VH-VL binders against o60147. Designs and how they scored, part 72

Target 1, 175 residues: o60147
Amino acid sequence: MLEKNKYLYIFRHIQTNQVLLSQGNVLKKTALFQLPYPLQKPVAPNGMRPAKLRKDHWVPLLKVEFPNESMFQSVFMQLLNYRKYRSVQPLTSDLLKLPIPVRRRKIMRQEVPNTIADLADILNKEKFPENSVRLQLSDKSDSEYADWPPSVQIDSEEIKLSRGFREKTTVDEAR
Short names: E, the ipSAE of ESMFold2; O, the ipSAE of OpenDDE; V2, 0.75 times the mean of E and O plus 0.25 times the DockQ between their complexes.

## First folded at step 3 (VH-VL)

Design n8 (framework fv_lerdelimumab)
Fold by ESMFold2-Fast, scan of step 3:
Structure n8 (fold): chain C 175 residues (1-175), chain A 120 residues (1-120), chain B 109 residues (1-109)
Amino acid sequence: as target 1 above (175 residues)
Amino acid sequence: EVQLVESGGGVVQPGRSLRLSCAASGFTFSSYGMHWVRQAPGKGLEWVAVISYDGSNKYYADSVKGRFTISRDNSKNTLYLQMDSLRAEDTAVYYCAREPYHSSGYYDYWGQGTLVTVSS
Amino acid sequence: SSELTQDPAVSVALGQTVRITCQGDSLRSYYASWYQQKPGQAPVLVIYGENNRPSGIPDRFSGSSSGNTASLTITGAQAEDEADYYCNSRDSSGNHLVVFGGGTKLTVL
């Protein structure tokens, strides 16, 4: 049987620079649980609920194509673990000198370089075949946050979609 | 600064039990998977057991399965290895070791080790 | 089980380059990591994920891999590099299983 390609879709928040990981090209509301600093308060009744997702506030950062689902799952789980690790680390002395809102803004702005560095670190640790993992970025300069192994091929074409990873619809074309 | 300190080693007779502890400091213990690795005198490193960050998943080397139990107390930042039905071949220095992420296959920090001698 | 094979001993002259090798089927699928161990001390990670060096590890240490073989290279060996070196990798039989090489004793002449 033919192996199916699996994609990891990585989104960036336009105001805070926070990052969301998605297994599909459309963000689900539950993805908000990935955020260490929630954008909105959860709804209280009948247990914890995620804040409302504003899909128009999340733009593509990076699309990763894996040769099979097993490699995708391994990398995806490890990225979630890296993010968990970062969320619980002690703050540096420099950050502790800052007022809380300024401190949080600086931490959130580092999520893009941190996510890219984490992805590269994971791909450097697990041996993948040469050119088996394809990266397509919205801004190719973001690839400079890390050194990539031979298993990674960076696509010369940038992601040109302005909102999400979907292609233009008839509604978008009419506007 | 990350530190791992093992304790509980000693001399014990075959067939008896011993409990090892590993006290962690300088990092958020509850966010990391932890391993036990041993080294018999004059020999190489041998993986013994692993426990996930939340304690829900545990795996053991075939040589210790059914005799050893790995556990953790995240409120005390402590890792444990309960060793039952000890054999002479269990004689080794036991290290606790931190994996930097799930199933990384390597350890970024090791404790100093605690010696277990199983002898009559 | 996957086995990792290392030569038990190797020697190098001060200031010269030495290569320590690790061989096993798991290395076709996973990168090797390398540890330095001095007598009476715990192992210290010197290389992970093929060729990444932790903070504080001298730049004379480097790693490489090809096929079923991984190598640790020490360029310009120093007296303090005399130690046992262990490679390790993930076991192909499971995500949580780890296999170690038998170790190589490096003597700096």
Scores: ipSAE 0.000, ipTM 0.517, lowest interface PAE 13.6, mean pLDDT 81

Design n9 (framework fv_lerdelimumab; at its last look DockQ between E and O 0.10; V2 from the best seeds 0.00; counts 0 for: pae E 12.6 > 2, placed apart)
Fold by OpenDDE, second read of step 4:
Structure n9 (fold): chain C 175 residues (1-175), chain A 120 residues (1-120), chain B 109 residues (1-109)
Amino acid sequence: as target 1 above (175 residues)
Amino acid sequence: EVQLVESGGGVVQPGRSLRLSCAASGFTFSSYGMHWVRQAPGKGLEWVAVISYDGSNKYYADSVKGRFTISRDNSKNTLYLQMDSLRAEDTAVYYCAREPYDSAGYYDYWGQGTLVTVSS
Amino acid sequence: SSELTQDPAVSVALGQTVRITCQGDSLRSYYASWYQQKPGQAPVLVIYGENNRPSGIPDRFSGSSSGNTASLTITGAQAEDEADYYCNSRDSSGNHLVVFGGGTKLTVL
């Protein structure tokens, strides 16, 4: 059975470093459902889910290409679950020692490296065929957040998506 | 086209054994985790067992643990469920279902099921 | 082991919107998936991972979640949508890796 390639796009918020997963190269409003409700006690810091999607506040973090829909679905679902599971875990003693604003910032800042690490962990566990998954990063240095299995081929070129959109434009770069 | 075809169902007395098979085609069988899910007549879906893509890991529902054995032969593209010490409450349609590459937590393809009836 | 609960039956008028909800502790940690089952047929995946539709599933089907709940919404119900709907999720409790809801029978009026 010949299947089409599937793509996973991961975006980060330019201020909070929160992470959104997308099947498309343009973020949908429904992507915000991935973030916890701001009023949830004590699962997440207040204000973690914005009321509206500002596409221009989200920049591409990485793009993953899968050879078929099944591989994509597996990784995508696991990523979502990893993030959700982590978000409801009790705070560590170290975090509890920090003032609430500092704690919130620290938690949000960890979303990017955690997501990358999760992706690598998932891919390591799946044992996909060698070089079957193609990974393109916005910043090559982000690849250092995890050990990648042989199934992953890291692209030498950085991702060229614009903020929350399909393609970078001169206008987007000037923002 | 992905296809899953269950077989081996039938009527059996309590305490007896039965072996179900699921023939897979249209995909790389050895790359996918496979599950058995059953549905008693007029009831909901119940997870039964899972086996990893290479057969190295197996897990069972508490209701069947110690009685059922899941296995696979990747060379034959076939999933099996050995059911021993059958009980009346094991009466159900048994589905084999594919989990996208072993750890998605849901099923993208299902067989049409095979009916197992345990009665005196 | 953890369980997922669903209302046993709901109804919707043709062309209207209906929401089917699933509740359970596992949904605090995992996203739900949804299946449609018509009489005498195997279940069919309609939603996975919050709000993702497999190929071939109409866009009138959508998913959402909040707290320990997940919901399947059908916007503009069609006659062919009459079926049983089941939710499922991963489960980290005990030996059960997957758990199903009890199912909801949807009647289209």
Scores: ipSAE 0.293, ipTM 0.777, lowest interface PAE 1.7, mean pLDDT 87
Fold by ESMFold2, look of step 5:
Structure n9 (fold): chain C 175 residues (1-175), chain A 120 residues (1-120), chain B 109 residues (1-109)
Amino acid sequence: as target 1 above (175 residues)
Amino acid sequence: EVQLVESGGGVVQPGRSLRLSCAASGFTFSSYGMHWVRQAPGKGLEWVAVISYDGSNKYYADSVKGRFTISRDNSKNTLYLQMDSLRAEDTAVYYCAREPYDSAGYYDYWGQGTLVTVSS
Amino acid sequence: SSELTQDPAVSVALGQTVRITCQGDSLRSYYASWYQQKPGQAPVLVIYGENNRPSGIPDRFSGSSSGNTASLTITGAQAEDEADYYCNSRDSSGNHLVVFGGGTKLTVL
């Protein structure tokens, strides 16, 4: 009867605005595998994956609480698949005419709005009970990237922590 | 329940061809990258090839590049390995394996394998 | 090419703790994952990432890493833990996506 990993944690890179998904409140090295690893010809956006995980470069973007692990796993897998789908799509002619560094920056800048829109799209297609999924954002204006279904309750309080999702213990709060 | 079932193994002469299949069930096959991994008798695991979830990207180990072709048919939930110009060193049990998400670099489910023997 | 190196064999007394190691340059950038393979059976994932266990894997299995070395630790080894253990990781050189270690045969005395 133990329920594990019912939280989805999403991080944003402070400089590039790239996004990482995590089942834990602390990023692990394997999270970097979510970023593009060039499986395509040389025209792919090479160099978009950092060589190592620098935890001080990744800040909270949002947190989602699901009622159970099966809902979490379904949504998490679908989000990863949406990101993979984008990574293999042909680039538009407008993007292809840009210098590679400019093109990379433009693609990276869309990761936050794209990820939020993907999450909302997945949740709109699911038939979760009303208010069963709690969403908490670091910047509530980011909710404007998508229309949210009745199953989603957006927390009135923003995430205050500037690094990770770990909060102070109740002992610290009692001092 | 996730299941992966390989088939198409057998005994074949050097220089000939063989086609392996991996039937997938219990999950949305078209959402997962798939790999082939082989194991020669008494030896360790050797990565062979990968195909992305939609079939748009394929990579091969240097030992099989130019001879083997990985493919998939998402409408049939089936992964394939076409093996041409077979050599004695290709003798192995061939496993299909699923990544839990794209570019994960590890496998959460494996088939039971199919034996390929290249000999006269 | 960058290889992952494992000791070919390790022994442990029943109930004792054993570490199986995996070394390679790619482990500076990528985590190792670990698989158990019993005779005549397919490999089974036991550890992924730094120290994540799939459902059904006993908590006596754990993982760690430092520098270019990853370790699989089995505390309180049981007779059923006797198996071959493989590590794998990503290839940092760009020619292959995945590399495996040569495997370690664990014998439980």
Scores: ipSAE 0.000, ipTM 0.499, lowest interface PAE 12.6, mean pLDDT 82
Fold by ESMFold2-Fast, scan of step 3:
Structure n9 (fold): chain C 175 residues (1-175), chain A 120 residues (1-120), chain B 109 residues (1-109)
Amino acid sequence: as target 1 above (175 residues)
Amino acid sequence: EVQLVESGGGVVQPGRSLRLSCAASGFTFSSYGMHWVRQAPGKGLEWVAVISYDGSNKYYADSVKGRFTISRDNSKNTLYLQMDSLRAEDTAVYYCAREPYDSAGYYDYWGQGTLVTVSS
Amino acid sequence: SSELTQDPAVSVALGQTVRITCQGDSLRSYYASWYQQKPGQAPVLVIYGENNRPSGIPDRFSGSSSGNTASLTITGAQAEDEADYYCNSRDSSGNHLVVFGGGTKLTVL
């Protein structure tokens, strides 16, 4: 059980590019509370927003292995705080010049580069030991959205996706 | 400057209907999500309903679902709340309120409110 | 449904510091915003996004949050600060889009 929670999984929505953070390789529906924009319209015109997770609509964006659980928790909580902060900031003048549907899609598409930049910013501030944080991406070109500190080692192998766009683990990590 | 002006409140008997209006000025109304929030005499604030900038998405509090209908006319810069099957517990000052941007979860401007009294 | 809990009343002496608290599970995922309401008037936004002040709001108003708790602090309370204060947040349960606290009546002695 020692250092069990030392992995951070970041998922991307296949249609909107919205991002979800997870403490494990399985998304829970409570992760939907991270989203600023609903993924689905209500079934009824006067109904509440459906709270349903379609796991097959999310693919791994990246996986981060931390040296220990304490460092994992620190980075994970800081990323959640960065997302909360971004959600309440006024829109830039450039975005305000765009029609609403175009603006919304552009904001959602920017979540991938924003999340990667936020992760790098946090890791640059934390001063972890050299090569102690392992980063594995589904698309290695996404690493170019940020400048990484010496603490980060980027794996040459990309994340292997199963049929239906879900990562398969090769270890006994059902969690 | 941004202004929101509610109207349509009054005294009405239980089971009847009222339509509230909120006239918006000083901003591009069609770019903002709008909410209705009410406050019963001497009580706290209670969220009632929301409508998206284009009118395509609407959500209601459980207490009013099926009885109230939120709508908007972007060509007239006006927000509406159609209240059917009114009950004594619907007695409140009704405020319209603006979200500063999509899914902000807070309101940067409020109207002055309009009083709805449901009594026999 | 997600609830936000506020104490119903608090008092502060003129010129002293008072802290009003708001507690709920939604605050783990979303920041609280705060509104001031004086008798017979509409609510006025005083803090949003944890600790941002709209134009015209005095710098004696500040916000903070930690875990499931958010706080509004008034440093050097003035007589005109006497009002009801409401916190509000997005609903994390999905049953409502927005949730308000029950309100705290601030009395300036």
Scores: ipSAE 0.006, ipTM 0.566, lowest interface PAE 9.2, mean pLDDT 80
ESMFold2 (binder alone), look of step 5: mean pLDDT 92; pTM 0.940
OpenDDE, look of step 5: ipSAE 0.034; ipTM 0.617

Design p1 (framework fv_lerdelimumab)
Fold by ESMFold2-Fast, scan of step 3:
Structure p1 (fold): chain C 175 residues (1-175), chain A 119 residues (1-119), chain B 109 residues (1-109)
Amino acid sequence: as target 1 above (175 residues)
Amino acid sequence: EVQLVESGGGVVQPGRSLRLSCAASGFTFSSYGMHWVRQAPGKGLEWVAVISYDGSNKYYADSVKGRFTISRDNSKNTLYLQMDSLRAEDTAVYYCARDSEWFGELDYWGQGTLVTVSS
Amino acid sequence: SSELTQDPAVSVALGQTVRITCQGDSLRSYYASWYQQKPGQAPVLVIYGENNRPSGIPDRFSGSSSGNTASLTITGAQAEDEADYYCNSRDSSGDHLVVFGGGTKLTVL
């Protein structure tokens, strides 16, 4: 059976609020390359790596359903490009004044609002049909980080951590 | 302010070992990943190895895998490269370099230390 | 393993514009960074994250990328710009491996 790829899953780290994009409800190890601090000290002082993919560390932020794979690929690629662009911008003077752990924590915490704002910006630039893109969030208040175009329909039902994310592995670790 | 100083280079015969050190100052060493990069006389830059901020992750170029070991001592702000089973092709200036905070680039480099593997 | 290709040499007249190019599959996924190396000296980062300059790097240096190609442009080349230029990127396999281009020797005539 051919499953057409039209779902984008966005996950957040429970402590750092770092964000990972996935083409399904399973996080693959290659998603780690989206993170800006893979070789550097985490904000947590216990020496635990914030980038470690584990079932208890990453939870769904939102799920986006597109009408077809072409629209999904376009938006997904643009999101990756937005994140790439953000990662290479010069740090502001205000951020440079902060100690490294505090600076990293502040930047990491902004990934959720930034990703939501980027998604909305991309969807506002695209001319998708009215109500063609369905957005389902784990916390509906996160939708307030952006203004959504008429193409987006926000599901009143929040994502429940039961079957899709709990029953199936949400992490694909190195073998 | 940021300073990296390599030491431990010299002339050594094939099959022997050398240990290089890189002393770091002017930044919080324990917060950054560190790299070793080498350059053979008259040749280009060749990446050798990287170590994470806490030493838990290490990666090597295929040409040195199994012969070289990267390590660090955060209490001494020092990076090391243990080079075993040295070959003539390992002759190079060895640089230590800091992995940048945001971009994954090598933003500060030491002056280098020359390793000559000769019979 | 993965390779970044640079032309070995390029020349530019004093005050003119030159473009140094880096090509490789990893550049589709990662931005290139550029390093300047003068004889007997350690490399110096001149461009990172496609087109950002570290403090102290003259504004005549700029970077760009398109597809599998990255370019370093020097507008109004000066005598002191004569050096070897290296690009680098991550390995296209997505590991923490780093790869350097072969380097381009820039001669200012």
Scores: ipSAE 0.014, ipTM 0.569, lowest interface PAE 6.7, mean pLDDT 81

Design p10 (framework fv_lerdelimumab)
Fold by ESMFold2-Fast, scan of step 3:
Parts: sequence; structure tokens; C-alpha cells
Structure p10 (fold): chain C 175 residues (1-175), chain A 119 residues (1-119), chain B 109 residues (1-109)
Amino acid sequence: as target 1 above (175 residues)
Amino acid sequence: EVQLVESGGGVVQPGRSLRLSCAASGFTFSSYGMHWVRQAPGKGLEWVAVISYDGSNEYYADSVKGRFTISRDNSKNTLYLQMDSLRAEDTAVYYCARDSEWFGELDYWGQGTLVTVSS
Amino acid sequence: SSELTQDPAVSVALGQTVRITCQGDSLRSYYASWYQQKPGQAPVLVIYGENNRPSGIPDRFSGSSSGNTASLTITGAQAEDEADYYCNSRDSSGNHLVVFGGGTKLTVL
């Protein structure tokens, strides 16, 4: 089962713009399984060993506070399903004409807008009470990627994480 | 919900051709890569071929290269395997399987269709 | 082409733990997936991406990997677990190529 929690954290990779979902303010290396394009190696049909997790390369994108654990779990699971669905969608012919590294960079660049749009779509479909969901963004302009329902209250407070995500480090985590 | 149904198997003489079909339902067929995997009587699984979600890329096991052709028709939700120059060693149950493209796991399999190559 | 080696047979007593192993150079670069096949049935994916279970697979199934070796562990084996188990991974030489291990027949005593 999922751990009981009412907070969703979304992190953005500073170079590739890829995003990772977390049930807490700490990224686990298993979160790398959310990535279709490993940072070190091309995607293969069978699972590849996880890319090294460098916490200094991931910054908070947004934090969502839900009224309770049940609502959090519902939205979190739906968001994972949206991401899985997106990962298997057909590529456009224009993207297929590009070299693989350029193609992947363009796809990765869209993960932030797509994740924000997916989150908003899920929240628009759920019948949550007015102002019951608190959204904090690192860059407030990212809220413009979607139309938010009345259930969402956008807060201007800075996202606070454990210091390990903000400090420069040469330590990689890998199996 | 997700269903894969193979057809086209049967008894065929060496050197002849046979075409297998796999009818897919319960999911967006055009979003997934598809595999053919075979299993000779009493033996293990042997991968045969894969085709990308859009049909632009195909890969084959060395044992079937130049003889087999994998193809798909996304408008009909159907996967095909054209088997030419059949040999006794091609005798097997042929499974189609869906690929989760990002990890390449074969997450759903059909029940298989038996191909027997004999004189 | 890469080769994946499995022992052909293994036995476990009801309720005990068994480990099935898969070895090959491709496993240094790729995780193994594990499939269960019962007589007369199609294979079923039980583990992917090292230690992920598809929906409906009991939590007694787990996976691990180290170096060139991948393992499937069944903790508290049940009679219904008696089956052939196959690992698969990538061919080390190519993209989208798949290779299966020879399979391990599990007998539950």
C-alpha cells in the first residue's frame, strides 16, 4: 500500500526539465522508475538500472496539501496513471525526424507543462470542497499552464524542503 | 479487459509460408509496442520479434531474420507475423504479447496458437 | 547475443522461502523481468524493473539484482506457486532485442 500522507511534492530536474513525484519531501531512488529516459543511458525494452540520483540536480517544482490522506492517494495514483499513459503515446512525425538525443530533450522539456496540466485536470474532475487544496509553486508563472478549479488555493509561500536538496553534493545514490 | 487473441496456426509443410494474426482489444493498441514469443513443445520461451507502436521499427531474433516479417495494422488493432521458408525447428506455440515500451516488459499475453511444421 | 543462465529445477517446502537466480552479462546494464508459466497456460509477468509487482501479484514475490545476477524470491511458498519461472532481459548488443533464460521448474513439496 501507499504510505499515508496528505502532501504531494513534485521535483524538476535542473538540466532536463524531467519531473518526479514524491509522497514526501525526500526523493527515493525508486522514483527514477517514473522516468522513461534515464539520465545516463537510453531507454531499453527491459528495465534499465536506475540512473544515479543526484539530489542537488532536483529542485522543487510544486507542493500540494490535500485535506486528508484519502484525497491525496486518489490524486497521486491518478497522476501516476496520467504519466504512464503519456509515456506510451505515439510520437509525432516531426519528433521522429529528430536524432534521439534532440527528440528526448524536446519531450523532457514538456514534462513540467504536462504534469501541471495533468494535476489540474485531475483536480477539475474531482469534487473537492472550495479552497480545500493548497498549491505552492517555486515559479508562480507555472500556474498559467492550466486552469485551476475552485477547490485549489494557490499560495505564494516558499516551498520548504530538507536541506539536502538545496546543498551542492558530489554524492550519487545508485544500486 | 485487455485481450490478445492469436489465430492462423496449423500444420504446414517445410519450406512453405503461414501468417499469424493477433487481435487486440481493451486498450489503445496504437500506443504499445508488440512482441511475438514462441515455445517449442516441452521447451522454454524464445523471443521472436518486436514492432514499435507506430510500426516504424522492427527487430528480430537471429533464428528468424530474413524469413519472418512482423507488421501491424493500427486501424484494425491487429498484429501479424508472416512466416516464410518454415523449418521443423519453427514448430511451437506462438504468443503475442504487449510491451510496456519504457521498460520492455511483456505485461499481457495471448493464449497462443500452435504451428506445426512437418512432412 | 547475450545468454541468460537459470538452473533447470528447484524445490521448496510449503511455506518456506525459495530463491531462483538468473545470470548474464546483460544484467549488469538492465534489470530482469520474471514470468510465471503454469502447464497449458500463457506466461504471466510477476516482477519487472528489479522489484515491482503488477497489480494482482502477491507480495510474497520479490526481486533483487547485483552485478550480473538477478533473483526472484518467493517468501512463504504456496502450492499454487508450482510453475516454470523465466527471467528475461535485453540483448547486450542491440536495442529492443529480448532474451529469455532457460527457465526454472519450481516444485512445491
Scores: ipSAE 0.000, ipTM 0.456, lowest interface PAE 15.7, mean pLDDT 77

Design p11 (framework fv_lerdelimumab)
Fold by ESMFold2-Fast, scan of step 3:
Structure p11 (fold): chain C 175 residues (1-175), chain A 119 residues (1-119), chain B 109 residues (1-109)
Amino acid sequence: as target 1 above (175 residues)
Amino acid sequence: EVQLVESGGGVVQPGRSLRLSCAASGFTFSDYGMHWVRQAPGKGLEWVAVISYDGSNKYYADSVKGRFTISRDNSKNTLYLQMDSLRAEDTAVYYCARDSEWFGELDYWGQGTLVTVSS
Amino acid sequence: SSELTQDPAVSVALGQTVRITCQGDSLRSYYASWYQQKPGQAPVLVIYGENNRPSGIPDRFSGSSSGNTASLTITGAQAEDEADYYCNSRDSSGNHLVVFGGGTKLTVL
């Protein structure tokens, strides 16, 4: 009865531009373990908090359909590894010269282009059949953050962020 | 320079209470999460509790949940651990430690304060 | 505690290379950090995020990770490296927990 998952959903935070990966169209609180806990001062002035799982704060960025579960698992695990690697690398000298709040905002804003670039890099290194991986974006201009391999087919139809879709994409509220 | 100085340790009887303090200097205390970690004599490190930069989020190890309370006073650059219903197995050196920019990496530690729970 | 497993003791000859290992399911998702503790002293962070050294840590210390295993390598061990070494990581079961390995006592012969 249970079908093996072949879909990857990527979500972005509407305020911080931080990114979360999900194995389904519903974000779970456990996805927050992909982010640093909100132990540090907010990146933005006026007490803007680090991203939390809140209603309407996370929106779909990208949906990826893989031909099978094995390919999904391989790419998903590699994306998590890339994110883990990025989160613990030493900061560049140009970033270290910035005040902490400005530096944090710049780092958070880069998560969308970085995640898209990482996905493309992984797909370029993996040997996938032509047109076997289908990408559907909320904003097609985000595809410009990377050069895609022949294995990738970008859907002409964007993900609708209409009321109906948002009601089906459930985000737990932070307590 | 970053400095963390613990105080408040001592000998206390089982079932009683004790409050530990950690005085921070050399950095903007209100920007960082803080941890308590303990070490029983001759044993390994055991994580105890964490508190967010603003005090709004607190998490505890299962062994101390319901008995210990972590808190902070950002105006005084001080971290606290209120220890209630103390048991012999709470005997340890208690360290305060600063969370780095990414959660879980404890980049600066105090020298510790010894808590002995015995009659 | 068995969440992160370390061998209790390891020995290395002066000037030789030693690897200290840490195993646990959380290491499939998170990198380990490593701490050095000498008798009567507070722990010191020596490696974080797989293979990064804090300021002041000698370059003979390095880290690596593969699957559920993290390793701390000391290349050309010195007498002053004799200490207890602890790994830590995030608890993959949630609740914003930090978990430490049981520690490995390194003896430099």
Scores: ipSAE 0.012, ipTM 0.516, lowest interface PAE 8.3, mean pLDDT 80

Design p12 (framework fv_lerdelimumab)
Fold by ESMFold2-Fast, scan of step 3:
Structure p12 (fold): chain C 175 residues (1-175), chain A 119 residues (1-119), chain B 109 residues (1-109)
Amino acid sequence: as target 1 above (175 residues)
Amino acid sequence: EVQLVESGGGVVQPGRSLRLSCAASGFTFSSYGMHWVRQAPGKGLEWVAVISYDGSNKYYADSVKGRFTISRDNSKNTLYLQMDSLRAEDTAVYYCARDSEWFGELDYWGQGTLVTVSS
Amino acid sequence: SSELTQDPAVSVALGQTVRITCQGDSLRSYYASWYQQKPGQAPVLVIYGENDRPSGIPDRFSGSSSGNTASLTITGAQAEDEADYYCNSRDSSGNHLVVFGGGTKLTVL
């Protein structure tokens, strides 16, 4: 199978900590539709969301290797559903007390721990074989946001790529 | 269709009380904060009070603090403003407005109810 | 003495562009929203989150901000745009107050 059909690539924004999920090791412009608010502003002194895809502003958070495409597809779809569910929940009274920029920043900061917790929850509910799912993180301490099932093997080596999951090429730069 | 309908306005003497109501329909009332905003005849908009979606948090303009009480009944989809110790300067059209999910943006307004405080 | 300052009146010729401004220190930290009010009617939200339009608001309405100033721009003003325009924002204090500007009366000539 093609690489994108076996691996889930998860990126985080260097300023906002917002998370993007990708089926390939290079983000596409359409990935921006995953951001939790349809009407957020570009990253600026008064803005909380990137205006357009700047690939160098998104760094690896983690990479998940599945033994086959069907397991990848199942987990990927469930993660998207978890994220959609979070986006439609009512805001708490504590969040409503905060100014709009502060409130959005607080919500965005939680995307990393929330995504990791959601991934672990999905994997704990699925009956995957022992050590069948391989997880590699950019910061191994992020694995502590969740309890992982026996199906997950966490790589001892961290991701060392600073600007995505592979060397940028002419193909990656073709937009 | 989102709809807000105010009632309870009228003519009242200084020092007396009035209770305003705002009936909401067309949306999940319990999911939104609600505001009262007033406008004196020929003057601009003046914010009066806000209540959180669950009623646990309330904030008031300094001009009404200690005299007005905002409340809500989510089972009846109704917002209230209890106005005590009314003064001539409280004479205004009172609007209820829905707070957007992004605090401070009032996306739907009622038609208003006139309160006249006169001797 | 209001926290948000607006000019009380402005005029524009039919079909021309007009800019209404709102100024205050809170605008350095918080987005301004804009409301249109016609005589005898309730206010209508026309811009929120700096430059987002509610459904049904014509694209001739746009918002912008820079420093302590927020602006509402009407490109190609029409007769029905004649109204009072109010900005609002938050107080910068911890009191969670909402503050309105004094309003600007727009006359379409």
Scores: ipSAE 0.000, ipTM 0.467, lowest interface PAE 14.0, mean pLDDT 79

